# VH-VL binders against Small ribosomal subunit protein eS1 (rps3ae), part 9

Target 1, 206 residues: Small ribosomal subunit protein eS1 (rps3ae), of Methanocorpusculum labreanum (a2sq57)
Amino acid sequence: MARKKQSGGRKVEGWKAKNWYKVHAPEFLGKQFIGEIISSNPENVPGRVLTVSLGELIQDYSKQNVRASFKIMNVAGDAAYTQFNGHEMTKEFVRAMVKKRASRVDSTITVTPLGSTRELQVTITAFTINHARLSQVQELRAKMVKVVEDSAKEADFESFVSAMLKGELSKKMFAECKPIFPVRRIEIIKSESVSSAADRAAALIR

## First folded at step 1 (VH-VL)

Design s03 (framework fv_pamlectabart)
Fold by ESMFold2-Fast, scan of step 1:
Structure s03 (fold): chain C 206 residues (1-206), chain A 125 residues (1-125), chain B 107 residues (1-107)
Amino acid sequence: as target 1 above (206 residues)
Amino acid sequence: EVQLVESGGGLVQPGGSLRLSCAASGFTFSSYWISWVRQAPGKGLVWVGEINSDGSSTNYAPSLKDKFTISRDNAKNTLYLQMNSLRAEDTAVYYCARGVYTVTDSSTYVYFDYWGQGTLVTVSS
Amino acid sequence: EIVMTQSPATLSVSPGERATLSCKASQSVSSNVAWYQQKPGQAPRALIYGASTRATGIPARFSGSGSGTEFTLTISSLQSEDFAVYYCQQYNNWPLTFGAGTKLELK
């Protein structure tokens, strides 16, 4: 009988005991404990998404308004291991960046980091100091996109995500966009993991 | 070291055409708006026109728009000024100048932080 | 177009003195004014932008002030290399316009 495959002892009535699973961040973000979940069946644990403050995870108070999401991939004993699933700057934080006489330049692109089977959909937002002409908006958008795409082509998934979350990509975009038009701030305000090419190919065979 | 070097100036007859070049080095040429500015002998500076970073947009002084065309080749770090239907009043030293935006609440236009040495165009017969 | 009027056309001064150059715009240009120095046979050199900010490498003796329609370039303790023509430029409105220049010459 499968007693070892079920949580501890059962109640006399046959009800399954619930187990606590300690969820850990990916290794490239320090494998830190990010939360606990409870489930009576370990098979129901993979696929769940947990969201935590990036500022607390990487011990950087400037990132308190950034939330990182992690998807549980595997369970081993009482530990659950995750994969980066995305991030988002809080709605309130992004709203505070908008100024009445300035322009907002947005672009959403999908990037595939070097050697990765995983794709990320990222949203880039630039805030200018003055109102920009259409030609300036178009140039800023093209430059922002090129910087992020070039960065993805030269970095693996974990290195790209780390650079994005630590603000290195924002810093590079700012430096390259400043000569085109005065920019106050450029941020990747959101990222979301999308199904990999390998996962899509596997689905076609099944 | 930022450098802009103009060339292509010379003597041309009224009604003639001439193409000026400006070779850029020491900075990321493809990231800057660049202008042409001219100066008649013994006179002041007159803005001719500008071109944006990727060459998709140009603007000209209203009095000069029908006779001058600005273009650029970012692969060669070179700016061009095509001058047609030249007249005696077009005699001037032509400078290329790098446009820079300032951090302010009131301007979407540029001042010029670096200039080339200029190339002289003389229109006479 | 905005007309930039510089005065005087010529200013005669001695080394060590203070020179004050005026630039007037036909309508408000906020603080969006730059100043350039040009020596005979040379290209213009940026001195000031944003009415009062010194460009890279420009000595502290050069200072700019003003906003709206009245702008001033001041050169304190004039040096011999400062004898040149000075131009103001507005970049608030299209098209970009320059003043006619002030020639600073040795007395």
Scores: ipSAE 0.005, ipTM 0.539, lowest interface PAE 10.8, mean pLDDT 85

Design s04 (framework fv_zigakibart)
Fold by ESMFold2-Fast, scan of step 1:
Structure s04 (fold): chain C 206 residues (1-206), chain A 125 residues (1-125), chain B 107 residues (1-107)
Amino acid sequence: as target 1 above (206 residues)
Amino acid sequence: QVQLVQSGAEVKKPGASVKVSCKASGYTFTSYYMHWVRQAPGQGLEWMGYINPSGGSTKYNEKFKGKATMTSDTSASTAYMELSSLRSDDTAVYYCAREYTIEYSGGYQVTFDYWGQGTTVTVSS
Amino acid sequence: DIVMTQSPSTLSASVGDRVTITCKASQSISSWVAWYQQKPGKAPKLLISKASSLESGVPSRFSGSGSGTEFTLTISSLQPDDFATYFCQQYNSYPWTFGQGTKLEIK
């Protein structure tokens, strides 16, 4: 077998040779500083994921229960640059949206925004005012999916993600679904990058 | 240092299958996606699809779904593209190309930084 | 599929000339265009990405411009090494598609 075993954390070598990297959000979200990481090897910096409160990032406290994840793609000097990797609403926040005698309609789809090799798997959840029958649930699900898919065909990756995170897609889905069945709330509660250009970039920047 | 070496020319009859190989060296094979592009004689380039050697996931141009199959062998650092039910209009030079992601302000771009030398496939009766 | 149409299909020019090759997309593709150079018997070589971003190691005499549906590749002062076939590529939407090529030959 191997002469040296490596399991768990790596041995720390020459702490004085380590560098601090200031991690920044993507430009379309303002390049805001989102955290610091330390590494002695720049090759190990790309691929790391940082999760921050969206509400704090965009200074909108209504989004405080939304967590946005960013994957480091590149290092330049003491700065690390990221790509949007996904988001999720906290389980507690989503659970608070559930009411007795109402229906929850879920759908998970994969979209490829215009001009992007990056794919996003998004989970859409609708909460009705009253209990919905199967036919109504199916029609709501189909309409929610169509709105999100159509939006992805019209917007590049950054514009699509921005619209999703700011609640513009949720407003559009609500307006389109309201005539089908009384809806209390519709949200994209989660998104995550599917094996895409972001994953490739992390592997290629070495 | 980086080199993509493809298999030699093939002559096939209509209805046969052909499997083209692309052996990578000089880099970590599983760190880069591999694309396949063909070029018919005197014509432009046509993108066929890609494979992620780390895991084997693929994406095909709709035109080639059910006709092309992309695979890879990590231990041999080799990507493969098999084309079935050959027709005369499949006569072309087939290239493998390494995907390279380049940072730009606002995101990342995907380009091809290294290409194989090409494999000529001739389909004739 | 997005169709990429190049013009002219063949261009004759002399060393020192300024030449322009045009590429038109059947639909708006923003700036997601790359330009490649291909010499006989060789694989294509990337020159420009995102319509105007010059690839590292490519001579500054090459430049790209355009957005939406019309794009151009310009060579400001032709050198002997520049006589080749040039292709544009859109990577706005899958499947990625290429122009039919422009053959740049000596006058």
Scores: ipSAE 0.000, ipTM 0.413, lowest interface PAE 19.5, mean pLDDT 82

Design s05 (framework fv_retifanlimab)
Fold by ESMFold2-Fast, scan of step 1:
Structure s05 (fold): chain C 206 residues (1-206), chain A 124 residues (1-124), chain B 111 residues (1-111)
Amino acid sequence: as target 1 above (206 residues)
Amino acid sequence: QVQLVQSGAEVKKPGASVKVSCKASGYTFTSYYMNWVRQAPGQGLEWIGVINPSGGSTWLDQKFKDRVTITVDKSTSTAYMELSSLRSEDTAVYYCARDTVYEVPGHTYYMDVWGQGTLVTVSS
Amino acid sequence: EIVLTQSPATLSLSPGERATLSCRASQSVDYYGTSYMNWFQQKPGQPPKLLIHDASNRATGVPSRFSGSGSGTDFTLTISSLEPEDFAVYFCQQRSNWPYTFGGGTKVEIK
């Protein structure tokens, strides 16, 4: 519960009361309370980013080492509502996935979910059981990228993000990559909201 | 012990297809990749492609992608390479060669066992 | 595609002499500390026989006179003292990247 300081006694020109705003996750992630932010002006609340444990947010203890970030988009009363801004697995958790005599295959791509103007940059990492040669690394990389790209073409932004955060994309990548080379684990270890391709193209010609 | 035995020589006309077999024995067939390599008379070695017998996934040299199909029959431990739309320049000895899927830590991977070769002659 | 260039194309030597064969890759064939370069011997009418795997490891049953060395893009196969049965064609082959590629070969022939 947030404490709020309201002007109850005296109002002076130029003085501003500090208020606590309850920040909520997006509806597709259950609109759960994710934290509080303090501000003297509602106009200064949109644009801020909060990071929380994904495991706590979705009540999945296997995700305790994953951090999800949310950007405040609007304020209504004392509540602030967010959109997904990205996620990241802790460095320690990712390091623990590395095994002796095994390979790590990384790829960073930008996807635009169906009907979305928002782009998401995702980093995919595959951990093999044994050492993989470059030829096998290339085929694994191509397959995991294709699975993620195909998923983005078939799902709106919220559905794509939900599948990603809940591990559904990881399960699909694992199943598709297993016939190519023995993999121990495949994860999307990081995602970040990015500006549209049109905005980037416009910036380059200025 | 470990052996790869290939089908016999083939003589084909231009435009025909040829299917070469490679029967494996003496090891767990699904644990090793199977490569196909060809060699034109008096020339060097040219890699065609490889198959993972466990899942059936194949990787082909772009040069052959439109004409080559590599398959396996797990029940008989046999790999097949089918080359379609044959040309005179496809005349070569075709080899199968065992390579491995990385299942065991510390195992080194390479084409260690080769079939005896299958001569495919394409002439009118 | 990684291109492998072997030199010389032909070595004319006598039994007892040392043979040194070179293989150069258009890009590194190293991956996580291992050089994915192999060497094969081929005699007329026979399939290639593996001699050296991963740059420097002799295959089972290969005589100690055969040795491999190198890393990155530059590799060498050495035969310390040629025996009559060593006169053959030698190919290098990389397994670092799809497609697998072979060098053009070096023919070791009697002088």
Scores: ipSAE 0.000, ipTM 0.420, lowest interface PAE 18.2, mean pLDDT 82

Design s06 (framework fv_cafelkibart)
Fold by ESMFold2-Fast, scan of step 1:
Structure s06 (fold): chain C 206 residues (1-206), chain A 126 residues (1-126), chain B 112 residues (1-112)
Amino acid sequence: as target 1 above (206 residues)
Amino acid sequence: EVQLVESGGGLVQPGGSLKLSCAASGFTFSDYAMNWVRQASGKGLEWVARIRSDANSYATYYADSVKDRFTISRDDSKNTLYLQMNNLKTEDTAVYYCARTYEIRYGDSVYTFDYWGQGTLVTVSS
Amino acid sequence: DIVMTQSPLSLPVTPGEPASISCRSSQSLLHSEGYTYLYWFLQKPGQSPQLLIYEVSNRFSGVPDRFSGSGSGTAFTLKISRVEAEDVGVYYCMQSIQLPYTFGQGTKLEIK
């Protein structure tokens, strides 16, 4: 049956059918309220992406220049529930890390956390203290990639994302890369949820 | 092996209340979301309510037909699922089944309603 | 709500012959990540429903190879390659992409 009255005994007037949905972050990030969206059709709410300040979400002011994205997966009543979709450090923040006569080492890789069918494309950036030669750049890149890949093999999706967002992976990469060449900073500056090749093929509506 | 055993059904008059229980054994109850699904005599299946695991803060969900009248809850220390049914209507007459859903982190394959209880009959009649 | 529609509703079959059941959804069951949340259940007379197929085409543990599921988007099929007496019952499709979870009306398979 459809409800004819809402709580409090008042009859619902339904001719203007737009409703607000309270969007919540995933439980592993504290189930924080992250925003509201409006829709007349609950069926159109899943699939939408909201982007919020990570610093505000996890109460870590060092992450104020990081934005986290969440995709709505389902709606229950007036609440919408999300899963992590990616993050990005602002381009201004990343550019401010660049120093003259230093090297920047970039790598973009796709990882599949333990027990997950979801893939994350992550972009790692390292900044050296001094100019690095090609061989040193290649060695740093290989080490950064290995640390992140090894971490993904040992952590489920939620644990991997938490470690990434809280800077634990950056700390580990820094420690492992320091013996190879003097490093000033290493960050995972971006992540993006991607589907497997099979999922991408299935998502193409033909 | 895996068993779900419902109890608490019976005959009740319209406007009355009943509390159903579902006792789980043979698996780690706390890893699963739990559901109530009902079936009126000679009719199809209707999902009634869901409660998620501790990992998802025991979030609860209800079919529109039972919202504000039914309350789903669980006690993981006793491996037991509950359905408190208030202000019962004739339309609530059905066999009530509990069924489990394995909870996953994200994007992993999961079985929905892989095991069901035997059901308990609720009859709402004057 | 997503409406699930089954056809036929009554399916008399001769033992050893194949059987096919259709299920249609009022909207796509394909998730944006590429997964399709469509399930098939069998309820034998006097018994609880049991899971046969999950995510369109995957057989649940213990389900015989004679059962197969296929389909995409809004159109799905459950096939039984050779019907046996133990297969008698009501078959239901279900979607779990969106709350409320909804079932088809059921297809009653009977031996003739």
Scores: ipSAE 0.000, ipTM 0.421, lowest interface PAE 20.0, mean pLDDT 82

Design s07 (framework fv_pozelimab)
Fold by ESMFold2-Fast, scan of step 1:
Structure s07 (fold): chain C 206 residues (1-206), chain A 124 residues (1-124), chain B 107 residues (1-107)
Amino acid sequence: as target 1 above (206 residues)
Amino acid sequence: QVQLQESGPGLVKPSETLSLTCTVSGGSFSGYYWTWIRQPPGKGLEWIGYIYTSGSTNYNPSLKSRATISVDTSKNQFSLKLSSVTAADTAVYYCARVETYIDSSGTYYEFDYWGQGTLVTVSS
Amino acid sequence: AIQMTQSPSSLSASVGDRVTITCRASQGIRNYLGWYQQKPGKAPKLLIYAASTLQSGVPSRFAGRGSGTDFTLTISSLQPEDFATYYCLQHNTYPWTFGQGTKVEIK
């Protein structure tokens, strides 16, 4: 079970009832129980972020080194419902991908999936088999970026995130980059939700 | 009691965009997923997609390139736009609420309240 | 997409009969299955969630069984108001998919 307990909790004084809220992942990622949060006031539960193992969430042990983050959006009864906030491959796992006498190609871009007001900042990294020349590095970076941007134009937020987390985007990038230069691995190692202009405007108004 | 009501044109010409709106009354709008389902005359049900009140959406891949669902929380409404329609899009369109059921075995999503449905005919 | 196949496509029955409808998923869906009833000209109504749990207000003559790929809906003693088309729905995997429906007609 991917249950996460809130040991310690928030300090309160006096005879104030605290309630446990069961936090659930978005349905497109298996709608599993991902943890509990304690609060005396349901108004204070939205906005909190929980991070869980993606491997446990989607029942794929090959994703054990990927952590997914979820932001609580609303509360209904004793349940709290979330939306995807980002993911990250552990730093240890990414460092293990670095090989002697090979090139690393990194790119960080912001994408807005079809129909979404939410922006997602994604970090792509590619590892070559052999040392790549500057022109090859530039071509690889451009192609990686184009594949991800094109995928975002054709997929809604949940479909894009699902493809990213399941490795479908990595497979597409690998296939497209293979003719440019021998690539050993391409991954989207990190994503994070970026406050959109609309979200910032809404926060200012409240 | 929660009630949903679909509204939109009954007739749409081929290649045009179909626009439908669902208005929710009698219960809480925020904090739910809201969904569209369609049913061609004499045939079965097809899930189109859903929207959460934050704006997050998920679509049936068969309709993803043409479907857009949006939400207006100030009006307790959510809408479906389906572009480039053909005769195959002729159907009764339903809106429904997605309710979450939780037990020790998992979390289940089902459609607990439905609109009465609105027939959309695609014909010239 | 996960294909949901219902059997039979239609059946004729009399009031008081025991009726069994089956639903088979092309892939494992655990117990992430609901059953819906649709009367002519009406919107569908949720009967069962989690494969076997009755929705509030649904008569106890309705029962769901199964897990994984094979599921059944049983009506232990058919009543006049039960003549309808029944659909299963899986929500384990996107896209959510319905079975083609089973029509229960009066004999």
Scores: ipSAE 0.000, ipTM 0.423, lowest interface PAE 22.6, mean pLDDT 83

Design s08 (framework fv_emicizumab_arm2)
Fold by ESMFold2-Fast, scan of step 1:
Parts: sequence; C-alpha cells; structure tokens
Structure s08 (fold): chain C 206 residues (1-206), chain A 124 residues (1-124), chain B 107 residues (1-107)
Amino acid sequence: as target 1 above (206 residues)
Amino acid sequence: QVQLVESGGGLVQPGGSLRLSCAASGFTFDDYAIQWVRQAPGKGLEWVSSISWNSGSIYYRREVKGRFTISRDNSKNTLYLQMNSLRAEDTAVYYCARHVEYTFGGTYEVFDYWGQGTLVTVSS
Amino acid sequence: DIQMTQSPSSLSASVGDRVTITCKASQSISSYLAWYQQKPGQAPELLIYAASSLQSGVPDRFSGSRYGTDFTLTISSLQPEDIATYYCQQSYSTPYTFGGGTKVEIK
C-alpha cells in the first residue's frame, strides 16, 4: 500500500513528474493501444484528440488512407480511454477517385444514432461511371442520404460508427444507388462528432 | 444491353500468330478497362491480360509476356490481342470481359460482363 | 503470385440441398474476392463480388462469406439451373488468379 517512489533523486515537491499514459481505442473497436501521451497532471489528459490510421487499427489494408480521431474521456491509472470523434480520408486518396467523364455527387448530413445524445456530421461522396444528368444526380443524392439516415435510426452509436468505418454503409448505398444510375464509387469520406441539441440545451443551465 | 463478341480464333501451328478481336456494344467502351481470360478445354479459367480505358496501364500474365500484345481502338469500340510465337499450351477459348471497379470501403475489381469466347487451337 | 485453392473439385447434390464451396487464399486478400458461375457451354457470369455482395439479377439463394483467408460460396437450396462450375477469383493484386473450379452436378 506504500506510495510508489519516483525514479532517481528527482525533487518532487516543486515539480510534478511527467507520466506516460497509454491511450486505448473504444471497446467496440477492440480497445487496442493507439498511442501514448505524456503529462504531469492527469486532469490535463481528458479532452485531447488522437488521430490514427484506421487501416492499422482494424488490420484492413483497404482503409490505409482513412484517419480516425479519438477523444480521451477519462484516465484510470496509466491508461486513458477514448470515444470516437470522427474520421477523414486523405485528400490525395479522395482526389484519386476523380475520373474523366464521371459525375461527382456530394452531400453533408447530420445524423443521430438510435439512443444516442451524440450527433455525427457525415460527408458522402459518390462518383458515377459516366456523366449523369441533374435529375439523376438529385435522385442519387436523395437515395444516399436516405440510406444513411435509415441506418442511423436502426443502430446505436457504436454499431453505426462500426458499420460506417468498415464500409458497410458504403456497400448498402452502392447497392441501392446502382439501379438509379451506374455508380463506380460511394464513400463516407468524413465524419465529425457534434454535441446533440439536448447537450447544448443542458449547457445553457450553467 | 451490354455485349462483347470475340472473333479471330482458329487453328494455327506452333510458332504461328493470330489476332483476336472483341467488339463491344451497349456501353461507352472508352470508360472501361477490358480483360482477356482464357480457358483450356476441360480446364479452369486463367487471366491473360488487361488494358485500362486509355491504354495507360497494361498487364500480362508471365507466360505470355513478350509474345502477346493487348491493344484497343476506342473509335471502333474494339479490343485486340495479338498472339505471336504460339505454343500448344496456348490452346484455349479466349474470352474478353469488361472490367469494373466497385468501390465502397475498398476498390474491388470485377469482370461483370463476358463475351461468348473464341477458340484458339495450336496444333501441329 | 497469390494462390487460390478451391474445394471440392466436384460435388453431387440433390435439388433443395444446401451446397457449400470453399476457396482459400495463400495470403491475406481482405475481401478482394469474386465468385463466377459457368454453365456448360457458356461464358462465366459474375455472381458475387467483394466476398459477400450479390450481383444484380442473381438469385438470393446465393451468398458469400469470409473468415480470414477462407471464403465460402453457399447455395441455400440447389436448383436444377444451378448445375455449373463455380470459380473464385482474387483481385487483391496482379496477376489476377482463379481457383481451380468446383463442378456442381445433380444426383
């Protein structure tokens, strides 16, 4: 039960010793080690955001160009635990998706997963095989938005994020859009965690 | 309606040459990569060669490299396979197939439409 | 080159039976695998792409799954029109390679 000694003869009273904190991914993504940070004060650890390669995190080479961000929520001992904060595909990867004689369909929407107080702003991008007319672009955009919104209504936060990051939502959008107009690629290229309306309302009582 | 029609197959002696053609219709030919896949009588499928929409990327299986040349004429919606120094082991039905990239969390290359094939017999 | 080992080489089943065909990659290919169906005397047709995605127009009795480097094609209830040879194909890297094929016939 004795307090742990600090290494060497370092003077403690006037300066807090720096400690390493091992940062872990959320349980639904395997709780694996994603990095470490150093701090002399545990109170300064929560709130920090770490960005890691999704491909490395989930051992999927198709996700090498996706960066996932995690926000530290709490510290226990020398471990720090996170929640999902967002993701983004690299700019070079997105640029490589653009091809001659194709149309690009973009949409940014905010969804609230079932039972969640957290909102996610997601950006969907689709590329057609051939040039699409305005009416076809509008139909594709509407269908993509509906698929993502419907999926959010049926899944909790962790299940929705997992499906999004593993490409299941992109797969469903591709299948649903294919009959409307030939599509080559559909991706959720970005997501950002946003406070819910309830969380913002609650903040006003302070 | 997507259609691919192969032609140019026939009987040829070892060391001879043949040129296969694949005529495409029902889609914008110059938007797609196209493949040649062969199948020896009673055997399995074997990829031979691929060419991108603009001829900028061309690939060959090891056994035909230097002997076969894939090319395309986008103005005629036609794919070609020039086969030189033919060997008995090249005897097969040759199919052309449209190459599509399906992308949703990864880039998946698939051969979504195939022609009916043209038979090449290399025999002495 | 990535080797695709397909098994069995042939099988006989009755109409209505559940048929399972397996394909093993010599290395990790993620989900970069397609299944093709070739009926006697005909060209191959795309059945499944990305390991588990059903091609438009293909009956829903066909399904694909992945476990590591092992891939499975399942026909939940075999029909007479399903007599064919089935091939898996990896598109993870060139050269593209096919499995040896599985000939499905009716008892």
Scores: ipSAE 0.000, ipTM 0.520, lowest interface PAE 11.8, mean pLDDT 84

Design s09 (framework fv_pamlectabart)
Fold by ESMFold2-Fast, scan of step 1:
Structure s09 (fold): chain C 206 residues (1-206), chain A 124 residues (1-124), chain B 107 residues (1-107)
Amino acid sequence: as target 1 above (206 residues)
Amino acid sequence: EVQLVESGGGLVQPGGSLRLSCAASGFTFSNYAISWVRQAPGKGLVWVGEISYDSSTINYAPSLKDKFTISRDNAKNTLYLQMNSLRAEDTAVYYCARDYQVTWPSGTTYFDYWGQGTLVTVSS
Amino acid sequence: EIVMTQSPATLSVSPGERATLSCKASQSVGTYVAWYQQKPGQAPRALIYDASTRATGIPARFSGSGSGTEFTLTISSLQSEDFAVYYCQQYDNYPLTFGAGTKLELK
């Protein structure tokens, strides 16, 4: 208890200095400050995941019900840089979309954007105005899945994520599903970054 | 931060027309669906209609769809309500109100911010 | 269209008391109900949405409950600024509809 700690304070505690790392969002989302991590060892900072309100991050109030997750990839000085790790709409927001006399159509798919070393697992949900028959549910599911898959084949990881988070994919799905059955809302309610098949295969080779 | 300011109200003869404006500031207007809601003197609130952020979808109260038209100019951050064939029963304060919902697709939501209202009086 | 019926039309209460306002839908609206406060000469102010979620900046004394066809707005420990007209609104389906309002007035 003879050593002054880096952060200061009344009582001297411990020997290792703790550093504050300022965490930044990815460049395609403005590289904005999203939080701080405290650690005595910079090697312990990469791999941490932070979640923030998407609405605050992109200055879009309509996205206040969406939380975006970012994984720290590297540290440079006192700054930590992240990559997109996923998003989810709040449980209350999604729950409020469920109507007793309407249909809910869910689908979870994995897409690999062009040139990406990562796969993204996305959960799409559609809410109809009226109760839909099984055949209509199947057609809606197939259509919304096709729209998302086609978009992933045409965009790199960052462009795909940007379109998803800004609601462009939801808009496209709605427009294409509307003629099949009256749809009230279609959303990608969740996404989660996963390693690509190539990354998994590489892990088996030493 | 968020402000909506209605204008264009006034006295109109029965059968006449009037165009209301709603000027938005303090938020990205082009990202929100906006509604018109009216309130007759001493009466309750009545939804008039809603327009999506890009004007691709416009919904109206069934009784008003034949004489009212909602439009918007995102470059001017302005919402419009064109009112035709006005009758005494259309006398009301007209509010513009912002939908609390994702940029698109528009859907049914509540109104998180309201303008001050503009009074339309149809001469009896 | 979905009809929203509010009761009572007028409720007379004193500051510090608890007020309970009712809103009934002609058919199930799930939890897609919002409550608004309107003071004389002013625009409505959002209080509650999704039946029970308080809007940003709304004091904890305001609470909402209900699902299906019956909804309640409760104001605990009434303040002088709470005397106003309160409206419920369903947003389960188009056209969007409001109740006729409950006027909260000083006893």
Scores: ipSAE 0.000, ipTM 0.436, lowest interface PAE 14.6, mean pLDDT 82

Design s10 (framework fv_zigakibart)
Fold by ESMFold2-Fast, scan of step 1:
Structure s10 (fold): chain C 206 residues (1-206), chain A 125 residues (1-125), chain B 107 residues (1-107)
Amino acid sequence: as target 1 above (206 residues)
Amino acid sequence: QVQLVQSGAEVKKPGASVKVSCKASGYTFTSYAMHWVRQAPGQGLEWMGYINAGSGNTKYNEKFKGKATMTSDTSASTAYMELSSLRSDDTAVYYCARSYTVEWDTGQYYYMDVWGQGTTVTVSS
Amino acid sequence: DIVMTQSPSTLSASVGDRVTITCKASQSVSTYVAWYQQKPGKAPKLLISAASSLQSGVPSRFSGSGSGTEFTLTISSLQPDDFATYFCQQYYSYPLTFGQGTKLEIK
């Protein structure tokens, strides 16, 4: 390998070595422009995570309190393409759901959508109208978990995420929980993409 | 100060129509459903239906389909209920009452927390 | 339709008494039952939602219980201003239905 030829007085300007990459949401969420990343080397762009308001992304301002995260997977030209990495409802929004003399039912589960190489860890929370007994809390938790697990078994990754973000799963959980105990609100307040079992197995030696 | 104010008493002949209004104040009109409930003299309460003030969608008790029409005016924060082809057994006090509604419309909040003062409708020949 | 049946239709009690009104649904309504108080010539007032949830501003002497098909409204120490008719209401399924009412007379 040759050393760089120098020609007295000539300098390379570092700012000219940097490029702006336009980051796009996944196609199933409209492939919208979500931000810009600057880098001198396209190999350093993949792996970065951007978080945007879901309300801004899908032009539905009822979703302003939901933040969606996207991980850059590859670069083509001046464009960077992402995968859904997770979502969360703002802390303030979730806190506003809490009422005195009512019950909160939480569950965190990991689901693998149909045909997916990725697992998604989801946190479900339900708020009742009045205080529920332990047996009712356990039955509500079991029912909401079953709805989410059944949905994941029947939908691919993109379809499952779309249903979750649009509130279709919340609607189904409301309907299924109605016979058990009055529920004021049920939400999947957080999701996080995790390594699949296959990816974890591949990372292990043997 | 959440308040529902209804229009005044009406006296009608059989076969006529009557339209009752219910003006809401002190809350976000479009975040609630407006129910209509009637009470005949000395009788109990009878649910007629509701209108979702945000969507304009209605749900009627089957007994009142084709008899009652519910509408709302978002700019005026006012709900309306019109009864057609009045008969003597339509003589009653008509109440509007609000209930919280959710996007999924599961009915789980359809208890009525604020009521109008009532409108007396008398049908006589 | 779900039929709501109240017992008794009329009840006479003295100030300070513990009074219980019952409401039976023709089929299970879970805990989706509300209770209303109506004084003569006035609109109903919500007392209790979700079978047992006391509404803000309602005196603590009022309480509700029950699930499924059998519900009760209890007034622990009757006051003169409790003279009224009480109605139960289910909101489990359409059409929404009310009980026939219980008239409470203070002896």
Scores: ipSAE 0.000, ipTM 0.501, lowest interface PAE 11.5, mean pLDDT 85

